# VH-VL binders against q58102: the designs that were tried, part 11

Target 1, 198 residues: q58102
Amino acid sequence: LMDVHVLFSGGKDSSLSAVILKKLGYNPHLITINFGVIPSYKLAEETAKILGFKHKVITLDRKIVEKAADMIIEHKYPGPAIQYVHKTVLEILADEYSILADGTRRDDRVPKLSYSEIQSLEMRKNIQYITPLMGFGYKTLRHLASEFFILEEIKSGTKLSSDYEAEIRHILKERGESPEKYFPEHKQTRVVGLKKEI

## First folded at step 4 (VH-VL)

Design A11 (framework fv_concizumab)
Fold by ESMFold2-Fast, scan of step 4:
Structure A11 (fold): chain C 198 residues (1-198), chain A 124 residues (1-124), chain B 112 residues (1-112)
Amino acid sequence: as target 1 above (198 residues)
Amino acid sequence: EVQLVESGGGLVKPGGSLRLSCAASGFTFSDYYMSWVRQTPEKRLEWVATISSSGSTIYFPDSVQGRFTISRDNAKNSLYLQMNSLRAEDTAVYYCARDEDYYGEGEYNWFDPWGQGTTVTVSS
Amino acid sequence: DIVMTQTPLSLSVTPGQPASISCKSSQSLLHYDGKTYLNWYLQKPGQSPQLLIYEVSNRFSGVPDRFSGSGSGTDFTLKISRVEAEDVGVYYCMQSIQLPYTFGGGTKVEIK
């Protein structure tokens, strides 16, 4: 069994990525990134237990999300900052793990590494970076998720998110900015149960 | 053949109540967020309410907050809007509209289809 | 709330001639997922609104290729390359980047 380390939010896409990798014969280890600002990892920990995968929270340098907040204030929208954080996380994790994966979908635009960025990362770090959902349209992903998962819909801001956004929002508030000025209100989903064995 | 049919509109006096219904057919109703959008006599479009596919999450603009309630019955493929403390400003044609697909968060974020509309007139 | 401003209020077009409608938002509609959440709807006389274009430039299923959308940030345009009788109605832009969803005031297109 080859170990693969999966960036994990507790949402349907990162959960489905882990399930697909297990069915392909990998041994998935779930990683939730935290920057030491707020404990945004709690719901992801719960979901990992439900899925039955090994899970750990990795704390990275707070300066990464502080720079992201600076970028958001400069650019007036969060796209480049989210992309910066995601690329930085993958660069750091590539020093520790030989096979990395995440829940990037075919229809995602940000965060998403370009082909040349993926090739550069893999070559410089001598790793494999896998995006299991990249080959599928939403109908296939919907059918697969509905086959395995019981999902809960959550209003944004009602519960802590395990993505990069939660901690960046907190830093913006500390700096006297309104995060709602930069981040649109969005839906949040999480895996709260299984319909079948994985 | 996706179809939405509204009913329940009528004439009410200020302070009164009405309950609107929307019957959905031709798609898996429980997979979609659903919304109500109204059109004033001046032809302005105003979003009124949104409900998640499971019914657990709801959204309202400030103008109707505390007066309107949105709900759904997935077993009956039906969406509802309970309107209380009605004002003259609530006079409009009320449309039921299909919102985004639950599994395609962010992939579809627009209204299609819209129902035929049901007219609400608040007048004394 | 995001304010959506449409110009002009009305257009009277000779059949077969082009039409152009502008929509301006009070803040950027570019989401960090890389998509821009600006949609166009058409309401024909006596009918419900119908989706024409989503995410700035994507024609909805069944919409003729004479319709095109363009723009970025806060400034958007809907163009009809040759207006036909069936295109008469009121056109609305809408932002769906954040709640509350908001619409432009509408542009009425009529045949001369």
Scores: ipSAE 0.284, ipTM 0.753, lowest interface PAE 4.5, mean pLDDT 88

Design A12 (framework fv_concizumab)
Fold by ESMFold2-Fast, scan of step 4:
Structure A12 (fold): chain C 198 residues (1-198), chain A 124 residues (1-124), chain B 112 residues (1-112)
Amino acid sequence: as target 1 above (198 residues)
Amino acid sequence: EVQLVESGGGLVKPGGSLRLSCAASGFTFSDYYMSWVRQTPEKRLEWVATISSSGSTIYFPDSVQGRFTISRDNAKNSLYLQMNSLRAEDTAVYYCARDEDYYDSGEYNWFDPWGQGTTVTVSS
Amino acid sequence: DIVMTQTPLSLSVTPGQPASISCKSSQSLLHYDGKTYLNWYLQKPGQSPQLLIYEVSNRFSGVPDRFSGSGSGTDFTLKISRVEAEDVGVYYCMQSIQLPYTFGGGTKVEIK
């Protein structure tokens, strides 16, 4: 079996990506990114335990999310900053792992690498980057996730969230900014149980 | 002969800083993940930090997150631990250890060898 | 975090008699790759820890046949078939299936 390292937030999409990769004959290893600002990885640790996959937290340079905060203040919109963080994370991880995957969906706008960006990354780093959910629309993914998982809605950017947004929000506060000015209120889903064996 | 030698330990006051070094010899240092593990006065073992072979990825437990920095210099076969905002609870013998990770898998198996340790005492 | 519990805390053994140490994890250490990530270390007085057993039952290079590891899932045992004076020290189990790596509290083995 080929090892694949899956970027993991504890959410339904990264969880479903790991399940699909296992069913395709890969050996998934879950990795959650942290930037040393706050311990936002705890929810992902709980979900990895529920799923039964090997899991680890990778700490990257906090300068990455500090630059993201600068970009948000400049653009007044988080999209480009989130894209920057995700691309930077993949570039760094590609130096360590030969097969990377994440939960990017067909209908996602950010974070999402273009086909040209994927080809560039794979060729320069000599890796495989897999997005198992790229061929599926929202309805199909919702159906598949509901077959396997018990899901809970959480507000993004809370102190308990395992996404990039939580640490970026903290840095914005440190700089005297109100994160609510930049981030629209939205909900993320978290896997809190299994409906069947995977 | 494969060996690891730690240095830089000492007595420091709460809130102070200290930098530990680990000199590696007898193996290709740049091929291995490296870790720091500490042993408390009560003889409890606690993992402190891990760094990838290239130095691009680092890992910490919650207890030292934001206070400690791990780094390496592959040209000098050296590993470092920068410890800031030290607390009495950080008092321990600090060991440098080679992490026997499989190249392609990212799997972590065991620590071998361990260095001789360097003592850090945080006290007023 | 995975909690590792060792029993007993200490063990006094007459030379030549067997010894048994238990290690229990708060969750399964069996990975989807079929391996179980449980290791045993020995720290002799005045020395650094040294690897004895890796992945439950594999003796590390140079470790005598009298040491054996067994177990599965959450319940593991280290056995010394015939304790010798050189075996005195503190034994630790460790899980390496996920970060943070965690160790048992240790079991001190002494000669009577």
Scores: ipSAE 0.000, ipTM 0.437, lowest interface PAE 20.8, mean pLDDT 85

Design A13 (framework fv_concizumab)
Fold by ESMFold2-Fast, scan of step 4:
Order: C-alpha cells, then structure tokens, then sequence
Structure A13 (fold): chain C 198 residues (1-198), chain A 124 residues (1-124), chain B 112 residues (1-112)
C-alpha cells in the first residue's frame, strides 16, 4: 500500500478524494493545516473519525496567513492570498511527504495549481501530486458524494470551518477589517456521516 | 421533465397570513437548495428566501426576517413559505426556483427552473 | 447589499438588428474562487423568468448563440447579435456572489 497524504478540510471534495485514492489502492493519511490562530481543525478531526482514516493536524507558521491577510487588504479580494497559502502549504508538505493529494476540482479557479506549476513542484521536490477529482464534471462529483456521504451545510468563514478562510478572517478582524467585505457569505458543506462502506 | 408548481396565493388583509406551497417533480428534490423569489407589481424581482437541501440552513433578507418561514418536506418533494404579518409591500407574484446544487457545485448559484408563480395580494 | 443598476430601461429594436444591455454592480462580483457571479434572465410576456446566461458568459442549455454575455468586475453587458420576435421580453441581471441576492431593474426589449 503506498501512503498518500491528503489535504483535508472535512468537506465533501477532500473526503471524496480520500475515498477514491483508497479504492485505487493507496493508504490515505488525512492532513488538516492549522496556523495557530484559532482551533479551526476540530470539525475535520470529527469527520476523519467518521471516514475511518488516519488524521493529523499540522501547525504551520502564523506568518503565512498574516501575509495572506495583508494581500487581501492590498488586492481588495482574497483570490491571490488563498492561492499563495495553498501553494506555500504544498511546498512545505512536499519536503516531508512523497505523495500529496487534495480535493481540487476541474472547475475550481482558486486554490488550484496550473499544469505547469504541478510539473514544477513534482520535478523540484521529486514528489507525486495527485488531484483525483480533476477528471470529473460536477454532475459525476455530485453523484459520487451523494452515494457515499451524509452532508451538512455550514456558513463560510465560521470559526468551525477547517479551510484557510477561517483563520484569515480572524486576522482581518484583529486588524480592524470586516471579513465580510472580502469574503461573501456562501454555502459550504461538511461530511457528517456515511451512507455506505468506503 | 423538471417542473415546479406553486399554490396557495390569494387576497389577504394587512396583518393576515398565507402559506405558499411548491410541488417539485422530474428531479431529485433532496439534492437541491430551493428559493422563493417575488415580483412586485412594478416588475422588480426580489429574492425572498433560500433553504438548503436538508432543510438545516435557511436564509432571508432583512425585509421578511421574522415574518416569513421557509420549510421543505423532502419525502413529499414540497417546498413551503409561511407568510405572517403581511404588509401591502408583500403584494407580488411568488415564484419558487431551484437554486444551488448542494452535492457537487459548491457555490454555483443561478435559478433554473422557475415555477409558474402564484399571486399574493395584500389589501384592505 | 449589492445594488444592481441596469440600463437602458427599454429598447425598441428593428428585427435583425443588434441589442445591447448594460448591468453595473455597486461592488465587484469576482469571487476568490476566480468566478464572477453574474447571471442574466429573460421574462417573456405572460411567462416566468428563464435563465439565459450564468457566470457572465456561459450560455445556458438551449439558449441560442446570438446571445452573449461579457464583462468583469462591476461592468457587464448582454448582447443579442440579431434580435428575433421570440426575444421580446424583460431582461434582468442578477448577482449571486453574496446574500442577499439582488437583481437589476430590468430592460424591456420590444420590436419596432
């Protein structure tokens, strides 16, 4: 069994990525990134137990999300900052793990590495970076997620969210900014149960 | 085919209540966020309410918050809007509409299809 | 709330001529996922609104190629390259980047 380390938020996409990798014969290990600002990883820990995968929280330098907050204030929207955080996380993890994966979808814009960025990362770090969902359209992903998971809707940017957004929102508040000015309210999901064996 | 059919509209006095229903067919109702959108006599479109696929999350604009309640019965493929403390400015054609696909599309957000609409008139 | 301003209020077009409708938002509709959440709807006389274009420029299933959407940030345009009789109705833009969802005031397209 080859170990693969999957960036994990507790949401449907990272959960589905782990399931697909298991069915392909990998041994998935779920990783949730935290920057030491707030304990946004707790829901992801609960979801990992539900899925039955090994899980760990990796704490990275707070300065990464502080720079992200600076970028958001400068650019007036969060796209480049979220992309910066994701690329930085992958660069750091590539020094530790030989096979990395995440829940990036075909139609995502950020966070998402371009084809050339993926080739560069794999060559420089001598790793494999796998995006299992890149080959599927949204209808197939909806079907697969609904077959495996019981999903719960959550509001974006809540303190319970396990994505990069939650900690960045907290830093923006500390700096006197309204995060809602930059991060519109949108729908997010998390996996809260299984409909069938994975 | 995919269809949405509203019912329950009518004439009501200010301060009264009405319950609107929307019957869905031709798709897996439990997979979709659902919304109510109204059209005023001046033909302005106003979003009124959204409910998540499971029914656990609901959203309202300030103009109806506390007066309207949105709910759904996935076993019956039905969406509801309970309207209380009705005001003259609530007079409109009320449409139900299929919203964001919960299970695959993340934040994709457009309304398709729309129902035929049901007319609510609040007057003395 | 994001305010959507639509111009003109009405257009009278000779059949086969082009029509152009403007929609402006009080805030950028570009999301951090890289998508711009602006949609266009058409309401034909006596009918319910129907989706024409989603996310600025994507034609919805069955929508003729004479309809095109363009724009970025706060300024958006719906263009009909050759207006046909079946295109008569009121056109609405909508932002779906944040709650509350808001619509433009509508543009009525009529045949001369």
Amino acid sequence: as target 1 above (198 residues)
Amino acid sequence: EVQLVESGGGLVKPGGSLRLSCAASGFTFSDYYMSWVRQTPEKRLEWVATISSSGSTIYFPDSVQGRFTISRDNAKNSLYLQMNSLRAEDTAVYYCARDEDYYGDSEYNWFDPWGQGTTVTVSS
Amino acid sequence: DIVMTQTPLSLSVTPGQPASISCKSSQSLLHYDGKTYLNWYLQKPGQSPQLLIYEVSNRFSGVPDRFSGSGSGTDFTLKISRVEAEDVGVYYCMQSIQLPYTFGGGTKVEIK
Scores: ipSAE 0.012, ipTM 0.585, lowest interface PAE 9.1, mean pLDDT 86

Design A14 (framework fv_concizumab)
Fold by ESMFold2-Fast, scan of step 4:
Structure A14 (fold): chain C 198 residues (1-198), chain A 124 residues (1-124), chain B 112 residues (1-112)
Amino acid sequence: as target 1 above (198 residues)
Amino acid sequence: EVQLVESGGGLVKPGGSLRLSCAASGFTFSDYYMSWVRQTPEKRLEWVATISSSGSTIYFPDSVQGRFTISRDNAKNSLYLQMNSLRAEDTAVYYCARDEDYYGSGDYNWFDPWGQGTTVTVSS
Amino acid sequence: DIVMTQTPLSLSVTPGQPASISCKSSQSLLHYDGKTYLNWYLQKPGQSPQLLIYEVSNRFSGVPDRFSGSGSGTDFTLKISRVEAEDVGVYYCMQSIQLPYTFGGGTKVEIK
């Protein structure tokens, strides 16, 4: 019925957000953002096909992630830069789509828009911004993910990820920085199959 | 009542092998990442291995990479650690632990509960 | 690897007196998601380790309110406001921000 455009990485949270929105009667369209640095969208494309949702890759100005890399070098940690990229992406997409969603969780700190930032975005752009996971704790999210998905963990740096981090890491390397100084080697989760129809 | 019970420890000579088991009860085993953590005679704690809920992804530190293998049988609620080419440095109490990091992105990385431990001694 | 350094090595406390344990990491434990991945465990004599505090300051279920965790970046503290006999054991900090997960060397708490 109503189209909703979901920021999508191929991970469990953005995948679960799309499933929940479908169950609520929306028609989810998955959007993966790319900045023209590396083709980090490939795994997200595969996951979107598995989920059976319409998917597109939107290429934005690489200056956005170049500025993010500058911010990381300046601040010596990625939080403000990731927040900047996410807010910038939502601002740009709000010019094209009337209903936007992402995988922001209740316990997330970054990337996460404040209440004031959400109100400002919705009012200035005349859109709806939905965060379906905001009301749920980790036990509920674990239960829901386990009901729908077959998950694979990916060690960072061993496969391309479709979040903002992959392209920012590449720019840091181009500038002679070690991304590991700023981004820890951590586990990333990807949806690789379905346990039931969605 | 959530419980983890380890078994399979013992005395082994350098270069030998042992297989540890961990029996889980009181929770949905297939929903959780599981880990092995060892404690040396000097009481130092060392993470040894982690396996994802489905068993498709495994992690080891460099110290045991290529020598140890972690596996699980979700139908039997059991976790295993196959230890090969054992060294004196592998002497420790081995604990099975439930890893609360279901999300795999570092969202909820803590160990609860821990089993009672099983002792592995590598000596001549 | 992230190196975790605990001080002191041991602490002898009169019952009812406070105790404080320091944990320092070789690099920041603040993830870009805004969370800091530092946990505290207690191992009582003859028992397995048990979780006390996760993500710097969150008391785990059943942990008495006399335990509190604080800190940011690379410098963390576990405080016991009034030490009781049941609190004897070895306390360990742990980072879980990146692999391999690493633990501090432990701090032994004893009653005088």
Scores: ipSAE 0.006, ipTM 0.612, lowest interface PAE 9.4, mean pLDDT 86

Design A15 (framework fv_concizumab)
Fold by ESMFold2-Fast, scan of step 4:
Structure A15 (fold): chain C 198 residues (1-198), chain A 124 residues (1-124), chain B 112 residues (1-112)
Amino acid sequence: as target 1 above (198 residues)
Amino acid sequence: EVQLVESGGGLVKPGGSLRLSCAASGFTFSDYYMSWVRQTPEKRLEWVAEISSSGSTIYFPDSVQGRFTISRDNAKNSLYLQMNSLRAEDTAVYYCARDEDYYGSGEYNWFDPWGQGTTVTVSS
Amino acid sequence: DIVMTQTPLSLSVTPGQPASISCKSSQSLLHYDGKTYLNWYLQKPGQSPQLLIYEVSNRFSGVPDRFSGSGSGTDFTLKISRVEAEDVGVYYCMQSIQLPYTFGGGTKVEIK
């Protein structure tokens, strides 16, 4: 029950995952992935400071999100590309960290590893992969988030977002594609304050 | 126990203004996005406004943009819709609705509960 | 805007028999997160609309299991396995994948 490295976007789910892991006796270290396309990590840095966890930005190879953009153009749909990026990130991080976690929810389908993919990753890399939110229904997660966090709405996929979507959208634009053709305009929440001590 | 009660509807002439109110009880109002949805005399449902839990972010469809204003007072558990420059097409029953969303994210909402509605008639 | 089309406009059902309502969207409601943002509401006579099913197939709290939702992409179906008198009303589908949120035109269910 020591260090756990948490994939972190500054959003509610990854924030709640870190809080739950701390309460279980782990020492969370927040990791925000960047691919060197745009500085999308700034909001995540601010939220990590608010939460009081150690944080770092890890820059991975730009070609990962370039391949993701190729997949989106080919398939006309982002799901497989987002899944590819998430699996690739976890494979790379598993070479460096023995305990990984993220904000994957029970009801999510993408990005999400299957149970067999999780088993394979853990066995091949000799790591633990934890998804703290998998055991709770949405009502419980809403209650927990509202107990801990002050939330603010942001537009998903903007350069301020720390998800994979932001940098992929930028590459699509560079290639003359309209990201709105593939990604609906939607809103998401981020953590901007605490209601109580973590 | 969770309840929404609208008020402020009435008969108004074209070009007039009306302010609707929605009183919330039985839940933590400040935790939820809130919407207004109207139902025309032809029974079509039309979403007309959404406001974030803090009140800082608002959305309107093009049909009411610039004419309607949505606001909230979390200390009073109240939601408001200020309707200006009313047109015959705005005649409808206006429902206050709580935006129930996945983990409270504000993304991809469904509406529960709905209030009982308040009738707005725009007629000369 | 996403256009939602419901069929039929109305249907009359003998009590105890099944009913089926179709809803079609002008574009896919499947998000890259793998969820499909299609909801169903029921408005009983003289009452406000109430949530019946969210995200295609999830029954809302207190909704009887005779109601089921199915579908993917742009084509969705609401089924009532055994229509009861209390199921009379107008059923509406709704997409919540993008703003503005839009509703189907409604399907009126009545007893023969």
Scores: ipSAE 0.255, ipTM 0.742, lowest interface PAE 5.2, mean pLDDT 88

Design A16 (framework fv_concizumab)
Fold by ESMFold2-Fast, scan of step 4:
Structure A16 (fold): chain C 198 residues (1-198), chain A 124 residues (1-124), chain B 112 residues (1-112)
Amino acid sequence: as target 1 above (198 residues)
Amino acid sequence: EVQLVESGGGLVKPGGSLRLSCAASGFTFSDYYMSWVRQTPEKRLEWVAYISSSGSTIYFPDSVQGRFTISRDNAKNSLYLQMNSLRAEDTAVYYCARDEDYYGSGEYNWFDPWGQGTTVTVSS
Amino acid sequence: DIVMTQTPLSLSVTPGQPASISCKSSQSLLHYDGKTYLNWYLQKPGQSPQLLIYEVSNRFSGVPDRFSGSGSGTDFTLKISRVEAEDVGVYYCMQSIQLPYTFGGGTKVEIK
């Protein structure tokens, strides 16, 4: 039916969002954002091939993640910076695409637009912004992911990560900061295979 | 009934080796990250290792890195800890514990259930 | 490594009276996803540890409502509103925000 452009990391949530949108009759196009700092998009490209969706990497202004790094150094906490990057990305993409989606979950706090921010974005840009996972709790998401995906753990914040964190970590290092002061090392998943056709 | 049963503990001399096993039942073993946690004679708990659901990702703290190896056999619902070059400070009760499921990476970061424990004593 | 500090080391409680255990972390356990990765375990004498509370304040299945967890950032409390004989044992807090995962030193609860 309609094209929808999905912010895509290669992780379980953005992958599941694309699958759900396809089941709803949309034609998903996967977008991985890069800021020209490091080629953190490679594994997302691989996962997009596995899923069988059209994929592109969009390079945005390096200044966006440089400002994010400044915010992290100032706040000693990455939440506001990650939120800033996500909102900025959506604002820019809304100038090009009429239907945007991402993997934001019901229980997420950041990155996540408030309902007022979503309404403002949709009205000002005349777009649709869809968060397919917003209505689902962990048990439902686990069940859906188990129907479709083979998942693998990766370490967050490495060059293997296709989220905003990888390039922000690199800029923090360039500025003489230790990224692990701000970004704890934890488990992160990537889609590495399909259990059935989507 | 969800259950974990450890075996393979014993008395060993410094520099020796032991292989611990953990048999899982009552759940889909291949869906879960698994961990080993030890308890010292002073009753301190120390996390020793985890292994991802597929077995491809493992982690050890510096205290055991290079000496311990974690592995799993999903077809046999079994988890293993190979301990080499054992030291007196490795003396502990070793528990296997069910970690988070494969979808819940970062979602369910707690241990339930724990096994019964198997005692490892390293002394001369 | 994140250091977890529990107080007190031990406490003796008259049956039916409340008990409180403190857990402090050397770094904030609040992740930017909005979750705080702090769990509580109980080890009864002769038994394996068992999960009581996960992510600060959520009681695990089957855990009586006399147990409650609270706190934020670096400062956390486990409270037992009315201690019963079956509650004796050693209580441990654990952080799971950062590798390696680390535990508090334990608090032994005994009946007077």
Scores: ipSAE 0.272, ipTM 0.758, lowest interface PAE 5.2, mean pLDDT 89

Design A17 (framework fv_concizumab)
Fold by ESMFold2-Fast, scan of step 4:
Structure A17 (fold): chain C 198 residues (1-198), chain A 124 residues (1-124), chain B 112 residues (1-112)
Amino acid sequence: as target 1 above (198 residues)
Amino acid sequence: EVQLVESGGGLVKPGGSLRLSCAASGFTFSDYYMSWVRQTPEKRLEWVADISSSGSTIYFPDSVQGRFTISRDNAKNSLYLQMNSLRAEDTAVYYCARDEDYYGSGEYNWFDPWGQGTTVTVSS
Amino acid sequence: DIVMTQTPLSLSVTPGQPASISCKSSQSLLHYDGKTYLNWYLQKPGQSPQLLIYEVSNRFSGVPDRFSGSGSGTDFTLKISRVEAEDVGVYYCMQSIQLPYTFGGGTKVEIK
């Protein structure tokens, strides 16, 4: 079994990525990133227990999401900031783990590394970076998720959110900004149970 | 064939109540978020309610909050809209619709399919 | 709430001629994930609305290539390169970037 460390939010994409990697013969370890702003990792901890995978919360420097907030205020658009955070997280983790994975899917635009960025990361850090969902379209992913998971909607920006957005929203409020200007309230789907063993 | 069929519409007086039903077939009903969307006599489309796949999360716009209740019975592949304290402005054709979640983002939402609609008329 | 404004209210088109419908939103529909959540629906007479275009420019399954969507930010356009009799109906734009979901007022397309 080879260990693979999977960036994990408790959402359906990162959950499905871990399941696929296990079925390919890997030993997945789930990693949720926290920046020390708020304890946004709680939902991910719960979902990891449901899935039965080893889980770990890694705390990174809050200056990463402080810079992201500054970028959002400057550009009035969060895309580049979210991309910056994701790339920075992968760069840092690549110093510690030889095989990294995340839930990036084929139809994603941000956060998503380009082919050139993936090659650069793998060569400079001497690691493997795996995106198990990259070959699948929406219909296939829905079918696979529906086979394994009980899915439930949660609101973005809640205390239960384990993505980068939750802590960035908090910093924007500290800066005197309304995060709703940049991150509209929308539905996010999370894994809350299993339909069958994985 | 994926299909939604509404029923329960009719003529009611202001302050009255109606319960709408939507029967789903041709897909795994329990895997989808479901919505109600109404069309006024002026042909404007207005989103009325959303309910999560399990039924635990519900959304309403301010115009119907506290008067309407959305529910579902996954064992019967059925969606419901309980409408209380009806007003003249609630007069519309009510459609149930499957709310597509763009898998992975949780944010790409559009309605497909739509049911045939059931007419609710609230008259004095 | 996000306000969606469509122009014109109606169009009378000679068969085979092009048609263009405009949709404007009161705020940007561009999400930080890089996607723009603007959809187009068609309601033919006596029928339910049906999806035509999703995420600005993507034709839904089975939709003829004479339909095309374009735009960014707050300004969007639906074009029909050559209008056919079966294209008569009311066209609606919709934003799905935030709750509550909101629709444009509709544009009625008729054959001259």
Scores: ipSAE 0.016, ipTM 0.645, lowest interface PAE 7.6, mean pLDDT 86

Design A18 (framework fv_concizumab)
Fold by ESMFold2-Fast, scan of step 4:
Structure A18 (fold): chain C 198 residues (1-198), chain A 124 residues (1-124), chain B 112 residues (1-112)
Amino acid sequence: as target 1 above (198 residues)
Amino acid sequence: EVQLVESGGGLVKPGGSLRLSCAASGFTFSDYYMSWVRQTPEKRLEWVATISRSGSYIYFPDSVQGRFTISRDNAKNSLYLQMNSLRAEDTAVYYCARDEDYYGSGEYNWFDPWGQGTTVTVSS
Amino acid sequence: DIVMTQTPLSLSVTPGQPASISCKSSQSLLHYDGKTYLNWYLQKPGQSPQLLIYEVSNRFSGVPDRFSGSGSGTDFTLKISRVEAEDVGVYYCMQSIQLPYTFGGGTKVEIK
């Protein structure tokens, strides 16, 4: 069975990606990225344990999210900064792992690599990059998530969040910016249990 | 067929209370955030309340905060709005609406379907 | 709160002619996920509002192709290429990027 390393936040998308990859015959290893600003990885550690997958936290250079914060202040919009962070993370991980995956959905726009960006990454680094959720619409993903997972609702941007946004928000606040000016408050869910075997 | 049916509207005096109900059918009620939206006599639409799938998280605009309570009973496929300390400006048609979103995430929603509405009139 | 402004307040259209409705937000509705959370609803006389278009330009199921949405950032437009009698009603834009959700004041479309 081939090892695949999955970018993991503890949310529904990265959790479902890992489950699908296991059903396809891969051996998923979950990776949560941290930039050394705040310990935003705790929720992901808990969810990984519930799912029963191997998990580790990889700490990358905080300059990456410092540059992201600079971009947000400059553009007054976080899209390009989030895209920059995600591409940078994948480039770095591709030096270590031969098969990478993430929870990018069919309907997502950012973070999301274009086809040409994926082809370039795979060729230059000699890796495979897999997005298991790209083939499914939101209704199918809702159905699958509800069949496998017990879900808990949380607010986005809280201390329980394990995405790139949490650490970037912290840097913006330290610089005297209001993160809410750039990042709207929204609702989100996380996986807190299983309804059936994976 | 996905359907929402409101009830409980009526005439009430300022300072009074009223409880609205919404009966859901044709879908798995517990998989959706649910909302109340009202339409004033001037035909403005105003979001009133949202409740999460489990009922653990509730949201209100400042205009009704502390006066209204939203709740749900997933076993009965029912949504409720308890309205206290009613004011003339609360006079409206109250609609129950389902929060349809990407993959049940609760993020960045649109409302579909809407119920038929129930009329609340606050007047002496 | 995000303020939504619709123009015109009303318009009267000869059957078969086009109609255009503008919606402007007090701040950008573009999210960092690259999506813009602007929706359009139609309320026909005596009926409840119904979803017409979600996320700027996506027609909801069953909505005729004569309806189209466009725009970005803070400026949005709903167009009806050839107004039919069944299109009479009040059109509302709505932002769903953040709580509290807010709606435009509505645009009434009537047939001459």
Scores: ipSAE 0.012, ipTM 0.646, lowest interface PAE 8.3, mean pLDDT 87

